# VHH binders against Protein LURP-one-related 7, part 1

All scores and structures are predictions.

Target 1, 182 residues: Protein LURP-one-related 7, of Arabidopsis thaliana (Mouse-ear cress) (q8gwl2)
Amino acid sequence: MADSETPYHPDPEDLRRIPVDLFASKKLPGLSSGDLGFADSSEHLVFILRKSSSSLKSLLDSSGVPLFSISRLHNGVWELHKGDVEKRKDLVLTVKRTSKRFSKTESEVSFAGESSENLVIKGVPFQKSCTIYSQDSIVAQTSLMYKLRQIYVGRSKFRLTIFPGSIDHSLVVAMVAIFLQG
Unless a header shows other numbers, all headers, positions and changes below count from the first letter of the chain; antibody chains aren't numbered by Kabat.
F, E and O are the ipSAE of ESMFold2-Fast, ESMFold2 and OpenDDE, as the mean of both directions, binder to target and target to binder. V2 is 0.75 times the mean of E and O plus 0.25 times the DockQ between their complexes.
Where letters were taken out, [cut] stands.
Atom coordinates printed by the task and the answers are left out, and those that the model quotes come from them; centres of patches stay.

## First folded at step 1 (VHH)

Design h1
Fold by ESMFold2, look of step 5:
Structure h1 (fold): chain B 182 residues (1-182), chain A 122 residues (1-122)
Amino acid sequence: as target 1 above (182 residues)
Amino acid sequence: ELQLVESGGGLVQAGGSLTVSCAASGFTFDDYAMGWSRQAPGKERELVAGITSGGSTYYADTVKGRFTISRDNAKNTLYLQMNSLKPEDTAMYYCAADQYYDSSGWEYFDYWGQGTQVTVSG
């Protein structure tokens, strides 16, 4: 009954104004061994990160279709291309580390073309901690589900929160994947 | 067979320095995050330092500025340089490895060495 006592239907824009959480783990349902999965709050896979080598990875959708290839160049710069690692298409962005102070790392994201987009990633990769900034605004940030202080540092699941904005979620996930390798 | 073998432990006077090392074999070393943990008698094991495959480091507050973790991927060796040692640093020091993206989980180090004893007197 379309005309019930509460006829308001949320606009899609209203629904997009809340943060989206993705949950990263290697132990998600439907995930192949060795892959890192990003799932929604119901544990349904949204993205899959698959390693081809220490310098080459693929970001896939939930069906295994390649979205981006992630490659590390010998000079230490990371490149993101559309398509699979074997059939790379257009360059989308590069990531370069700009600062390393003890445990803290800072990287700069440069988009291909004449874009003026200026993103900075800051965090502690070993603790799976990073925040992506656009100017003074937070685009996305990770947090650990638990803070482990025993011998198993780095084994915790982490949450990626993507704040409302115009940056595609698959790009955010790719940038996080690059930063956490550094 | 994957192996982690620590060495370089020993007796050191307070204020002294010591380097412990961990030789790794049986796996692609530069794909792993590595770490050092320590355990003193009667205390819980504590992560002291960590280093990602890309070289980013972590240090516990109790050792910041005194300890330096490093890795030599060509020699498959992890190092911990310990300076300004204190009696509180006395512990068994363990090397650990984690298969980032190559293991079944992010929640633990997958592999451990047998440990090397560091004793700081005085």
Scores: ipSAE 0.056, ipTM 0.479, lowest interface PAE 6.2, mean pLDDT 78
Fold by OpenDDE, look of step 5:
Structure h1 (fold): chain B 182 residues (1-182), chain A 122 residues (1-122)
Amino acid sequence: as target 1 above (182 residues)
Amino acid sequence: ELQLVESGGGLVQAGGSLTVSCAASGFTFDDYAMGWSRQAPGKERELVAGITSGGSTYYADTVKGRFTISRDNAKNTLYLQMNSLKPEDTAMYYCAADQYYDSSGWEYFDYWGQGTQVTVSG
């Protein structure tokens, strides 16, 4: 009687509890020159950060569909809007730097609308190392890959770990993109 | 066409000060992270200092406390104030620009200039 080992189908809820890693690089398969890409562990593009002719940046999905536009105001505040840079839609969130100490920065993220959720981003932009906090919980964290004892990884590549939560991964990527510019 | 033109290099005595400048053109300067790299004879090029579009700064350990990177967006100019110069600071200094994110090394900057020579005599 062959014990038909029922293939363990992880509960979709359990899968949601697993952190997701994205790998950011300017050198990824399928990525255009000048773009920054975020790929999964299989090197599949998930997000693309593209610079427009202006100071605006577009965050695209893997198919090239614009998800968000990133812009900086004269006062130094960053804004994230829905849609393409050409057709800015609703404000999604703002990022404001609240502290600068040497190479370390702290920024506050405020969501537009009725959301009272505030996030804080702390880290060192040049080290591509930051942590996004929601109160006492970690939303996401970046680290340079070469520091992760991966000897063969270029210094420009960094890993983004997104922890389980309610925040859309695209927003996390957008916040990281903004952080890197801060 | 994006251009970076370094200037201000020269001969300076140990303990002296020097400011090198980088004039940027052909791109939206205020949106770029900028940096200074240097290459000494027989040594590898190294990142000396960086400054993000937002004004965050980075310094190599070898220059920390002595060098100051700054930018004037109105003039599209990057500066490196070098104080307490040492003979070990003798190098060709290169201006670099990165349009998307701050590079952890000079190799990953999108653009660089032709360099300006800084020589520190002992």
Scores: ipSAE 0.206, ipTM 0.588, lowest interface PAE 2.5, mean pLDDT 86

Design h10
Fold by OpenDDE, look of step 5:
Structure h10 (fold): chain B 182 residues (1-182), chain A 120 residues (1-120)
Amino acid sequence: as target 1 above (182 residues)
Amino acid sequence: ELQLVESGGGLVQAGGSLTVSCAASGFTFDSYAMGWSRQAPGKERELVAGITSGGSTYYADTVKGRFTISRDNAKNTLYLQMNSLKPEDTAMYYCAAERLFGEWSDYDYWGQGTQVTVSG
């Protein structure tokens, strides 16, 4: 009697408790020149950051479907809108730099609509290092895969770790993308 | 066509100061991360300083405290103020642009460079 090992289906809730790592690189299979890709641990492309126009960037899914558009206002505030750059829809969130000390930057994220959730992003944009905070909780964190302090700056790859939470991963990626431009 | 044109290089004595500039054209300057790299004879090109579109800066340890990178978006110009120059700073200095947030291993555009020579 072959004990039919019931395939262990991890509880979807348990899967939600596991941090997700995305690896950002400009050198990914299938990625167009100039784009930044976010790939999972299996090297599957998940998101694409693309400069779509002179001042606008797009966050795309792996299929190339525009998810969000990123723009910067004259006052330095960043805006994230739903949809394509050509058909920007609703404002999703804004990112405003609140402090700059040396190389360290802090930004505040405000969600549009009725959401009173505010996030804070702290880090060093040029070093591709940031942490997104929701009050006392960490939403996400980036880290360089290699030290930039080296005379030779090799491939600038960074890892994005998204911790379990209610925020959509695409939004996290968008916020990180915005912050790293600041 | 996107162009980066460096200027301001020259001969300077050790301990002196020099400002190099990079005039940008053909793209939306304020939307790009910019940077300075240098290459000395027989050495690899190294990143000297960088500045994001938002104004965040980076400096190599070798130039930290001596060099200042800045940008004038109204003039589409990138600057590198170099103080307390050393003979080791002698190099061709290149202006670079990156369209996203500054991956300096893969620049989108480069200038032709301006020569900085520091005499001992």
Scores: ipSAE 0.353, ipTM 0.702, lowest interface PAE 1.3, mean pLDDT 87
Fold by ESMFold2, look of step 5:
Structure h10 (fold): chain B 182 residues (1-182), chain A 120 residues (1-120)
Amino acid sequence: as target 1 above (182 residues)
Amino acid sequence: ELQLVESGGGLVQAGGSLTVSCAASGFTFDSYAMGWSRQAPGKERELVAGITSGGSTYYADTVKGRFTISRDNAKNTLYLQMNSLKPEDTAMYYCAAERLFGEWSDYDYWGQGTQVTVSG
């Protein structure tokens, strides 16, 4: 008696359950000068971070369509709004620093509207290190390619790993961009 | 176009305090991450402290709790308050600026340095 041999056909939901890596770089195909790109493992652009002014930045999709505007208030709180920096729309979330001990920083993300879920970001912004938490679960994490004592020499790109979950990847990238700036 | 000029160095007794400063010009100061590095004779340059455009700080283990980095964006000035100074802190101290965007390269600009000498 013999069983049928069938090739493995991955369930699309299995693919959604694995982490997604994005790689930050300013030298990627299709990226304009002065922008920071987030690309997949094949170097295809997924998101673009663009500076609009000293206080405003835009997160764009791979085609350059504005997704969010990032701004910092005088009280140190960061705001994320939908749309282009010229005609900003609805507030999506805020990020506020809640703790700073020597090099370590902690911030809280509060979503606009009637969401009860807040996120916490912890890390060392100056070292491009951060982890985003939903309670005890990791939403996303950057991977350092340096030892702290080697920060002067030969630093490379950083990797952003986004773990499976319901949070939009563009929001994760925006939160990382905010945390690393503040 | 960017210029960084350090000042405030000098001779100080061990256990004493000193503040060095860095005047910046030719760029939008509040958009840059800023830092202090030091180099003693025969040693490699060491990043001592850093501060992001948003004010988050970084300190090397050798100076944690003794040094404080700060910035005054209205005066385009970066500060390093050094307390409980030790002879091992003797070095040339350099101000540095790093662009907000990039391939996460090292600091883009450096000043000329100011000498700090700790005796005793």
Scores: ipSAE 0.226, ipTM 0.633, lowest interface PAE 4.0, mean pLDDT 78

## First folded at step 4 (VHH)

Design a17
Fold by ESMFold2, look of step 5:
Structure a17 (fold): chain B 182 residues (1-182), chain A 120 residues (1-120)
Amino acid sequence: as target 1 above (182 residues)
Amino acid sequence: ELQLVESGGGLVQAGGSLTVSCAASGFTFDDYAMGWSRQAPGKERELVAGITSGGSTYYADTVKGRFTISRDNAKNTLYLQMNSLKPEDTAMYYCAADLWFGELSDFDYWGQGTQVTVSG
């Protein structure tokens, strides 16, 4: 078959959104000591996790503006609220562990005020292993940088890949952060 | 000041059990991932068990099924229950803490260690 006779189709990648990678590390340019940063492939900070003076934690944008507060209830359920840890607003979602088998964990995400499908998170929290599912589709997945044989292997980085979909990236990062902490 | 103080080490016979403890102070214990590492004479330090802020656990293959990590947040204390001990478990055992996640390279703070010696 000759090239002039084959049907031309646009490159699928030109017609579709591609996955977004964020790189998580405690040591990134512009990141304050004690924070956990999520950066793009150029090491520009996109999100920051910060411990407040209380037992609560904040997810911040790249400018340090609070997006969400993260808290764990005494019953082990995690809550995500809009706003700063000191001025929490509406509940956005909860995360609850539904299965634990040795180090392997499964959790369910329930959105407040929504009737949409709950999400399921599976992985090994202590080892930064995490996959978020919507039904049978993957929303996001982590991978360990040291398995990529790159110069970042010894820096404790992990990669978060967010697949094309409707879920806001800040919510994906918050869910990953919650799952990996407990 | 953040401090981690291990205790409970000692001499135990092969097949026996021992619990080591780590008393933590100077930080909000609930917020931290915690871990136990060990170092035998002439060997590199290895992470043997970890537990996240939320209670999810990790065990190295060499101790899986024999060791149990736990935390008592009310007492700011980390535990490692070691069962079916073998001479190869002989090592200095160190408590460790990290605000976010735990793998050996991620822990920010370490204790001074407690010696566990398994005979026979």
Scores: ipSAE 0.403, ipTM 0.710, lowest interface PAE 2.6, mean pLDDT 81
Fold by OpenDDE, look of step 5:
Structure a17 (fold): chain B 182 residues (1-182), chain A 120 residues (1-120)
Amino acid sequence: as target 1 above (182 residues)
Amino acid sequence: ELQLVESGGGLVQAGGSLTVSCAASGFTFDDYAMGWSRQAPGKERELVAGITSGGSTYYADTVKGRFTISRDNAKNTLYLQMNSLKPEDTAMYYCAADLWFGELSDFDYWGQGTQVTVSG
């Protein structure tokens, strides 16, 4: 009687507890020139960053559907709005640089609306290294891939690790994108 | 067409100062991260300094405290102020632009370079 090992289906809740890795690159299958892509571990495109116009960028899903628009104000504050750059909807969050020390920068993320959640992003933009904090917890972290003992990976690629939490992955990508440009 | 044109290179004595400039045209300068890279004879090109569109800066360890990168968005110009120059700073200096996250291997655009020679 061959004990039919019931395939272990991890509890969806358990899956939610696993960090998600996205890999950012300008060279991904299906990515247009000028775009920045975020792909999963299987090299499937998940998000696309695209320049739309002066001081306007779009975060798109893998299908090219605009999720958010990113804009920089004259005062240096970044804004994230829902939807397409042509039809900006509600403000989602703002990102403001609060500190610059040498190559290290810190930014504060403020969510629009009734959310009192504030995030802090710390890192070095040119090293593509940042960490998003929610109080004492880490929301996400970036790291250059070549530092991850991946000798054959281009130095321009970086990994974004999103830790389990309530923040939408698209927002994390947007925040990282904003921070690394700040 | 996007263009980056470096200028200001020359011969300088060790301990001296020099400022190189990069005039940008053909793109929205304000939206780009900019950088200076250099290549010495027989050496690989290296990123010397970078500045994001938002003004965050990066410096290679070899130039920290001596070099300053800055940008004038109104003039579409990138600068590299080089102080306390050393013979090892002798190189062709290249201006670079990147729409997203500037990394030497990933810069979208490069200038033709300006030669900096530091005599001992």
Scores: ipSAE 0.766, ipTM 0.881, lowest interface PAE 0.7, mean pLDDT 90
Fold by OpenDDE, look of step 7:
Structure a17 (fold): chain B 182 residues (1-182), chain A 120 residues (1-120)
Amino acid sequence: as target 1 above (182 residues)
Amino acid sequence: ELQLVESGGGLVQAGGSLTVSCAASGFTFDDYAMGWSRQAPGKERELVAGITSGGSTYYADTVKGRFTISRDNAKNTLYLQMNSLKPEDTAMYYCAADLWFGELSDFDYWGQGTQVTVSG
C-alpha cells in the first residue's frame, strides 16, 4: 500500500507560484497491483487511482483515503463525486466529450454548484497527451516520458504538469484520468 | 481469470479485407481500454489500434484509413476491421486489455494472437 507518510496537501500559496509535476505510473513503490499512481519528483506517492466496481473508480490520497469517485453514465458522460464510491456525496463536476476528430478528443468540464467555470480538455488519450484549458490559459498538461538521462522510459509513464492556478491538484488529476479513459 | 481469445485470422490477398475478433472473459470488459497490436517476424510488436473504455480511438499511421477498431460491450468482444490489406500487414495480431489508459508497453493483459497473412 501507499507509504504511511502524511497526505500531500499543497499550500494554497504554492498554487500561485511554480508549476508542479506529477508522474503517473503503474510501477511505484508502495503501489498495489492494478492501481495507477501519481508521484512527485521525489517519487513520493501523492494520488492513487483504483478500480472500485463496475464503472466506478476512486481517486485516493497517498494514505488511501478516498477523495473522489469517478463514474461513467450510460450516455457517456463522466461524473466526479466527493468521497468514496459507497458514500458518494455531492457532484463535483461532469466531463462530456464534445468532439472526436481522428484520434484527437475534446471534452468539456462543467463544475457543479455555484461555479460557472468551464474547462476544455484536448488531446489524444492513447498518447497520454492532453491539455486542460481555462479560456485562453493552460491549467495542466500531460506528456509522455521517453528519455530520462539516456534511460528509456516506457510509454506507460507520463508527466502531468499543473500550472499555477486555483484548481485543486486532486481535481486536475481526476479530470486527466477521466479524459484519458474517455 | 482474465482471458482474451483472438479469432478471424487467415490468409487473404492483397487489397482484401479481414475482420479479427477478440472474445474477453473474466473481467469487466466495459471498464477496460482495449487494443490490437501486431508483431511481424523479426520486427518489434507495435500498437495497431486502441479504443478506450469511453470509446475514443487511436490508430497507427500505417493503418489509418484502412483499419477500424470497435467494441461490443454487450458481447464482451473487440473487433478490428482491416481493409485494403497489404503484404506488410502480415503479422500475428494480439488483443490486449488495460484497466486504465492502454498503450503498447502498458497493457496489462494479452491474448495468444491470431495470424494474419497477406499474400502479394
Scores: ipSAE 0.785, ipTM 0.891, lowest interface PAE 0.6, mean pLDDT 89
Fold by ESMFold2, look of step 7:
Structure a17 (fold): chain B 182 residues (1-182), chain A 120 residues (1-120)
Amino acid sequence: as target 1 above (182 residues)
Amino acid sequence: ELQLVESGGGLVQAGGSLTVSCAASGFTFDDYAMGWSRQAPGKERELVAGITSGGSTYYADTVKGRFTISRDNAKNTLYLQMNSLKPEDTAMYYCAADLWFGELSDFDYWGQGTQVTVSG
């Protein structure tokens, strides 16, 4: 009954804090051959994954400006560094697989810095199943075709939903890209 | 000039085992997701098994527990170990590669295939 006594009038700012969907595809307007694009629902590129050298990949913004470089170490740990692959700078985070049961994988994300809260990523990389957790909260989740009863997402290969929170969207995309390759 | 060359196919009795392999060249093998697809006469091509660049695997329900996909990054070679073979496993087996995530049924590159025939 308390809700009926206190009328709810959503703050306009609260209405603007909604989940963001990005659609990953190899074929998008403005996307170069060989790249993987993340676009909004109108097919406008937001992020681009590009092979920068034989073993290194870059995450770029919509204008092609390098944001991060992605590399895998011999021990299987993944590193995300700020900046161009040629002039990589600060380490931002690492991703390490912590368990694998049949095709199900769990990985831990460790941020660089003086204090760190670890994120956990769970899913089935080959099937593009990926959910990122901060403790008990979901940070982001890829679309599962099985849950949608075979409803396909237009021209995109999979959908990434990013929930409102403090983690930068480019970092979420980078973590998804790392997990799905591992 | 990415190249995928399958080998190891042949005739085998039901209940037997066979390993097919795929030699890859012209690209950085470690970066690619790889997969095995098969096509039997009169049927559509289906994904049998996949493996990401980081080594995570996938198997179709029809082959779970019988087939094992693996990759040797030092030798640029993809393998499919097939055990407890059944006549319904008879098909042309194709090696496939994709730079990004190994999408189901959407690989960029394919080999010519190797025939596996299982007799009852």
Scores: ipSAE 0.506, ipTM 0.767, lowest interface PAE 1.9, mean pLDDT 81

Design a27
Fold by OpenDDE, look of step 5:
Structure a27 (fold): chain B 182 residues (1-182), chain A 121 residues (1-121)
Amino acid sequence: as target 1 above (182 residues)
Amino acid sequence: ELQLVESGGGLVQAGGSLTVSCAASGFTFDDYAMGWSRQAPGKERELVAGITSGGSTYYADTVKGRFTISRDNAKNTLYLQMNSLKPEDTAMYYCAADQYFGEWSGDFDYWGQGTQVTVSG
């Protein structure tokens, strides 16, 4: 009687409970010069941050499809729009710095539309360290790789950990990108 | 072509003050993170101070409270005000620019040629 080992199908809900790590670097396989890449633990490119001449930056998927455009207003407020820099669509969210103490910065994220969800980002931009909060819960966190005792990783690389939640990972990456520029 | 040109270096006595400047051209200055790094003889280049495009700052522990990094976007100029200078601050000071967030490790996208700061004991 061959014990038919029922292939363990992880509960999709369980998969949703696992934090996702992305690794940000300017040096990634398949990444073009001048871009910043976000790769998974297998070094697969997931997102690309690209500088644009017409706007500050574009967030692309791994195939090069523009997801969002990032721009900064004269008043210091950051805007995230859907789509390509040349074809800005709907406003998605805004990021505004609310506090600056020494090297520590706090920013508030406001979503466009009827969403009342507000996020707060706290951290040290230049240290590539930030935490995104939704009320009392952590949405995402960044950390420099060398602080993670990974001796072989360049000090310029940082890890983005996205915790399980309802926020799209691309938005998280966008928010992090915005915050780290602030 | 992107250019960073440092100036203001010189000889100063310990305890003195000096301001170095970096004139930027060939790129949208206000969109870049900027930084100052220094390299002393026989030592590795180290990040001294950084400022993001949004104005957030960073300082090395060795210069905290003594140095101030600032930027004038209207003039496309980066500054480093150095107070209470010490002989150990003697180094070539380099201006750096980064199109994203600034590099913690000091691996900026662009570098100037540097300006020499010498602090005599």
Scores: ipSAE 0.584, ipTM 0.806, lowest interface PAE 0.9, mean pLDDT 89
Fold by ESMFold2, look of step 7:
Structure a27 (fold): chain B 182 residues (1-182), chain A 121 residues (1-121)
Amino acid sequence: as target 1 above (182 residues)
Amino acid sequence: ELQLVESGGGLVQAGGSLTVSCAASGFTFDDYAMGWSRQAPGKERELVAGITSGGSTYYADTVKGRFTISRDNAKNTLYLQMNSLKPEDTAMYYCAADQYFGEWSGDFDYWGQGTQVTVSG
């Protein structure tokens, strides 16, 4: 009979990697007006958030190919589907707000299918403050660039740091985009 | 063309209440983060309250518990209900909008012309 729990052990790839920074900005080389870009430290676009219609947005790769569609249901739950809003495919995850006290918000991420991943997002959406947790480990965290204006990458609205782990970077960006809008 | 028009400002006595409103047009109101900032004479503009497109709110410590921000997406209108007003609340109050996220510095993409709120002793 089992009487202990195995502690989290990082993926071996995590032990060989360093955190990745993405910089969110509305003004980047190659970015269309009205889009929000997520770029690397060299200002090369990695992901693009684009408004498709009221309450619907697309997350695109650097070439403009739709990766996910983001939608908010009438009950306030957010859904992430593969593909664009018009050719939406399988549900990937949902995000539901579970706590709100003044400015502080907590949300839970539920993956579609048979997943035991427990992700919680905490922060202050209006202030672009967001930390994604997997159990007690930090998956990703935002920081405000205006307090760190010494960064020569150029002015961005905020920085997103993604720590090594099993969660795909496009999913992290999608979850951040959902949390900060909700 | 995006427009933000504030109204409802005026003179109130300390301890009183006032609601200011912001009528929005020229964009899909539901998609924007909205905020109220204020600027008193000789002071810098400060963010007073904010609300995301999803309804999450923010309040400055100086107004928390006294002010309530809300939005009526059907009427494209943003509100700030101000209770227990103090002379220190005297300022020009500006409506503001940001396409994706709010900003703690109050540096929004779009601004209204403001409505004056004056609180007397």
Scores: ipSAE 0.473, ipTM 0.735, lowest interface PAE 2.1, mean pLDDT 81

## First folded at step 7 (VHH; from a27 with S53E)

Design c3
Fold by ESMFold2, look of step 8:
Structure c3 (fold): chain B 182 residues (1-182), chain A 121 residues (1-121)
Amino acid sequence: as target 1 above (182 residues)
Amino acid sequence: ELQLVESGGGLVQAGGSLTVSCAASGFTFDDYAMGWSRQAPGKERELVAGITEGGSTYYADTVKGRFTISRDNAKNTLYLQMNSLKPEDTAMYYCAADQYFGEWSGDFDYWGQGTQVTVSG
């Protein structure tokens, strides 16, 4: 080779401006029985939701490292902590149902600490309908897959579209998981 | 072993009421989304009502206002209160549980054996 070329790097602005789709399924390559996987459009696992026998759930990265633990308090409020059940660390956020009419549910996300920013989640949990709002902007939204050809081996439960913004994708997935369970 | 056992089905006159129950065992009931599906002779099975772990409910349009789903976590029991019954409600009613979120199409992980509800007239 006479010359070396600089490897192409994607422009961070392009990555932040394009919505990201994750596909939730109980049956994906590399997914353990009993887990729920969130995969990209190429079937690569990005996040894993794992239920504990103690009624706690963990959100894991693609390597199986615990990112967050999800717990439901007796009063119905949900808490998200860093780490898993045994290594729970700082409280990150809480989710509380603020309205329920027929099947429609609204919940408020409150971040821990001195943050003044709250998010609102609206939808119908049992129908996999979930939209996360930051003020008047949509952060993320679920959609049903029955109108699309299945992209994955096994069943796909729903698609989660995360719109460009500042909120970490692992937090978005955790909030969706909480809302759809409660 | 996870088991779901329905009871309370039977023959009832049109306009009447009936409660079917589902007793759950072999799992932590509180952590599951639950549902009732029904299948009438010659028809596809359909989700009638659902309730999430946190208590959010779903009802099919054909039963809204007449049916009520509820759960008693202390008794590990799921209920379906059916009022103003119509002959069209005649079906085998199945209790179902899902490990995570439930499913609008009725794609549940676990199913009971069913209880027959027959509405005369």
Scores: ipSAE 0.512, ipTM 0.766, lowest interface PAE 2.1, mean pLDDT 82
Fold by OpenDDE, look of step 7:
Structure c3 (fold): chain B 182 residues (1-182), chain A 121 residues (1-121)
Amino acid sequence: as target 1 above (182 residues)
Amino acid sequence: ELQLVESGGGLVQAGGSLTVSCAASGFTFDDYAMGWSRQAPGKERELVAGITEGGSTYYADTVKGRFTISRDNAKNTLYLQMNSLKPEDTAMYYCAADQYFGEWSGDFDYWGQGTQVTVSG
C-alpha cells in the first residue's frame, strides 16, 4: 500500500519541458464517488482530492496514498501538512487570504522552514480561475474547460497548467485546492 | 441525510427587497460551497450567486450589485439578500451545496426544493 508518502516530484528534465496540464473533474475513470480527480491529458489519474468529515481534505496520489492534508484554522488560515489527516505530520505551507475585492481573491503562500520564497495566488475561486505567482514568474494557472460548442467538455471541469519549475506538482495541486475553496 | 430547506420567498413589488434563507442539515455545512440558483418559467436554471467554503463569492451579472450571498456557519444557514428587485427576478430560487469549491456551471451536488420569489411590476 503506502510505501511512500513522498510528494510527486517532477523529473528534473521537466524543468526544460513544456507546461504540464492536469484536468480536474468529479467524473474520471477510476475515481470514487465523492472525490475530485486530477488527470493527465490521457485521462490517467494523477492526484485525488478526498474530503474528510473533520473540515479536512486529503490529497492522494493515484494509488490512494495520502500525500498531504488540508485544514483550515479558525482564523481563516489554511494549512498543508504532510501525510494523512488521521496522522498529521509536518507543516508544509500556509495559505492566507490577503485581499478580497468583489469576486477576486488574493492569497499568500508561506512555506514552512523556508523564509525566502513566498508565492501569491490571485483569481476567482468560484470560477476555478487562479494564477500562482513566484515573484515575476507564473508557477501555475487554472481555467475552466468550458466551450459552448464542445459537447464533451463538461462545465465542471477545469484545467490546471503547471509551468516548468522546481515546485512539486503535488504542492501546486494542493495550493490550487486550498485557494479554490478559500 | 443531507437536507436543504429554503424559506423567505414571497410576493414583492418591483424595487423592493427580500431575503431568502436556506437551512442546511445532515452534513458539515462549513465544509461545503453553497449557492443560489433560480429558474423562471420557461427558462433554464441559472446560477445566481455562490459562496465557497472560505467565503469567496460569485454573482451572476444580472444580479451583481443588487444581491448579496452570505453564510452563517454557526447556524448552518445560507442567505441571499435581494435588493432592487425586478420582475425578471421572478423565479423559483434553489439552495445548493457542493463539496468541492462550488460549481461554476451550477451543477451542484445537492439541491433544495426551492422557494418562490415573485416580483410584481
Scores: ipSAE 0.650, ipTM 0.837, lowest interface PAE 0.7, mean pLDDT 89

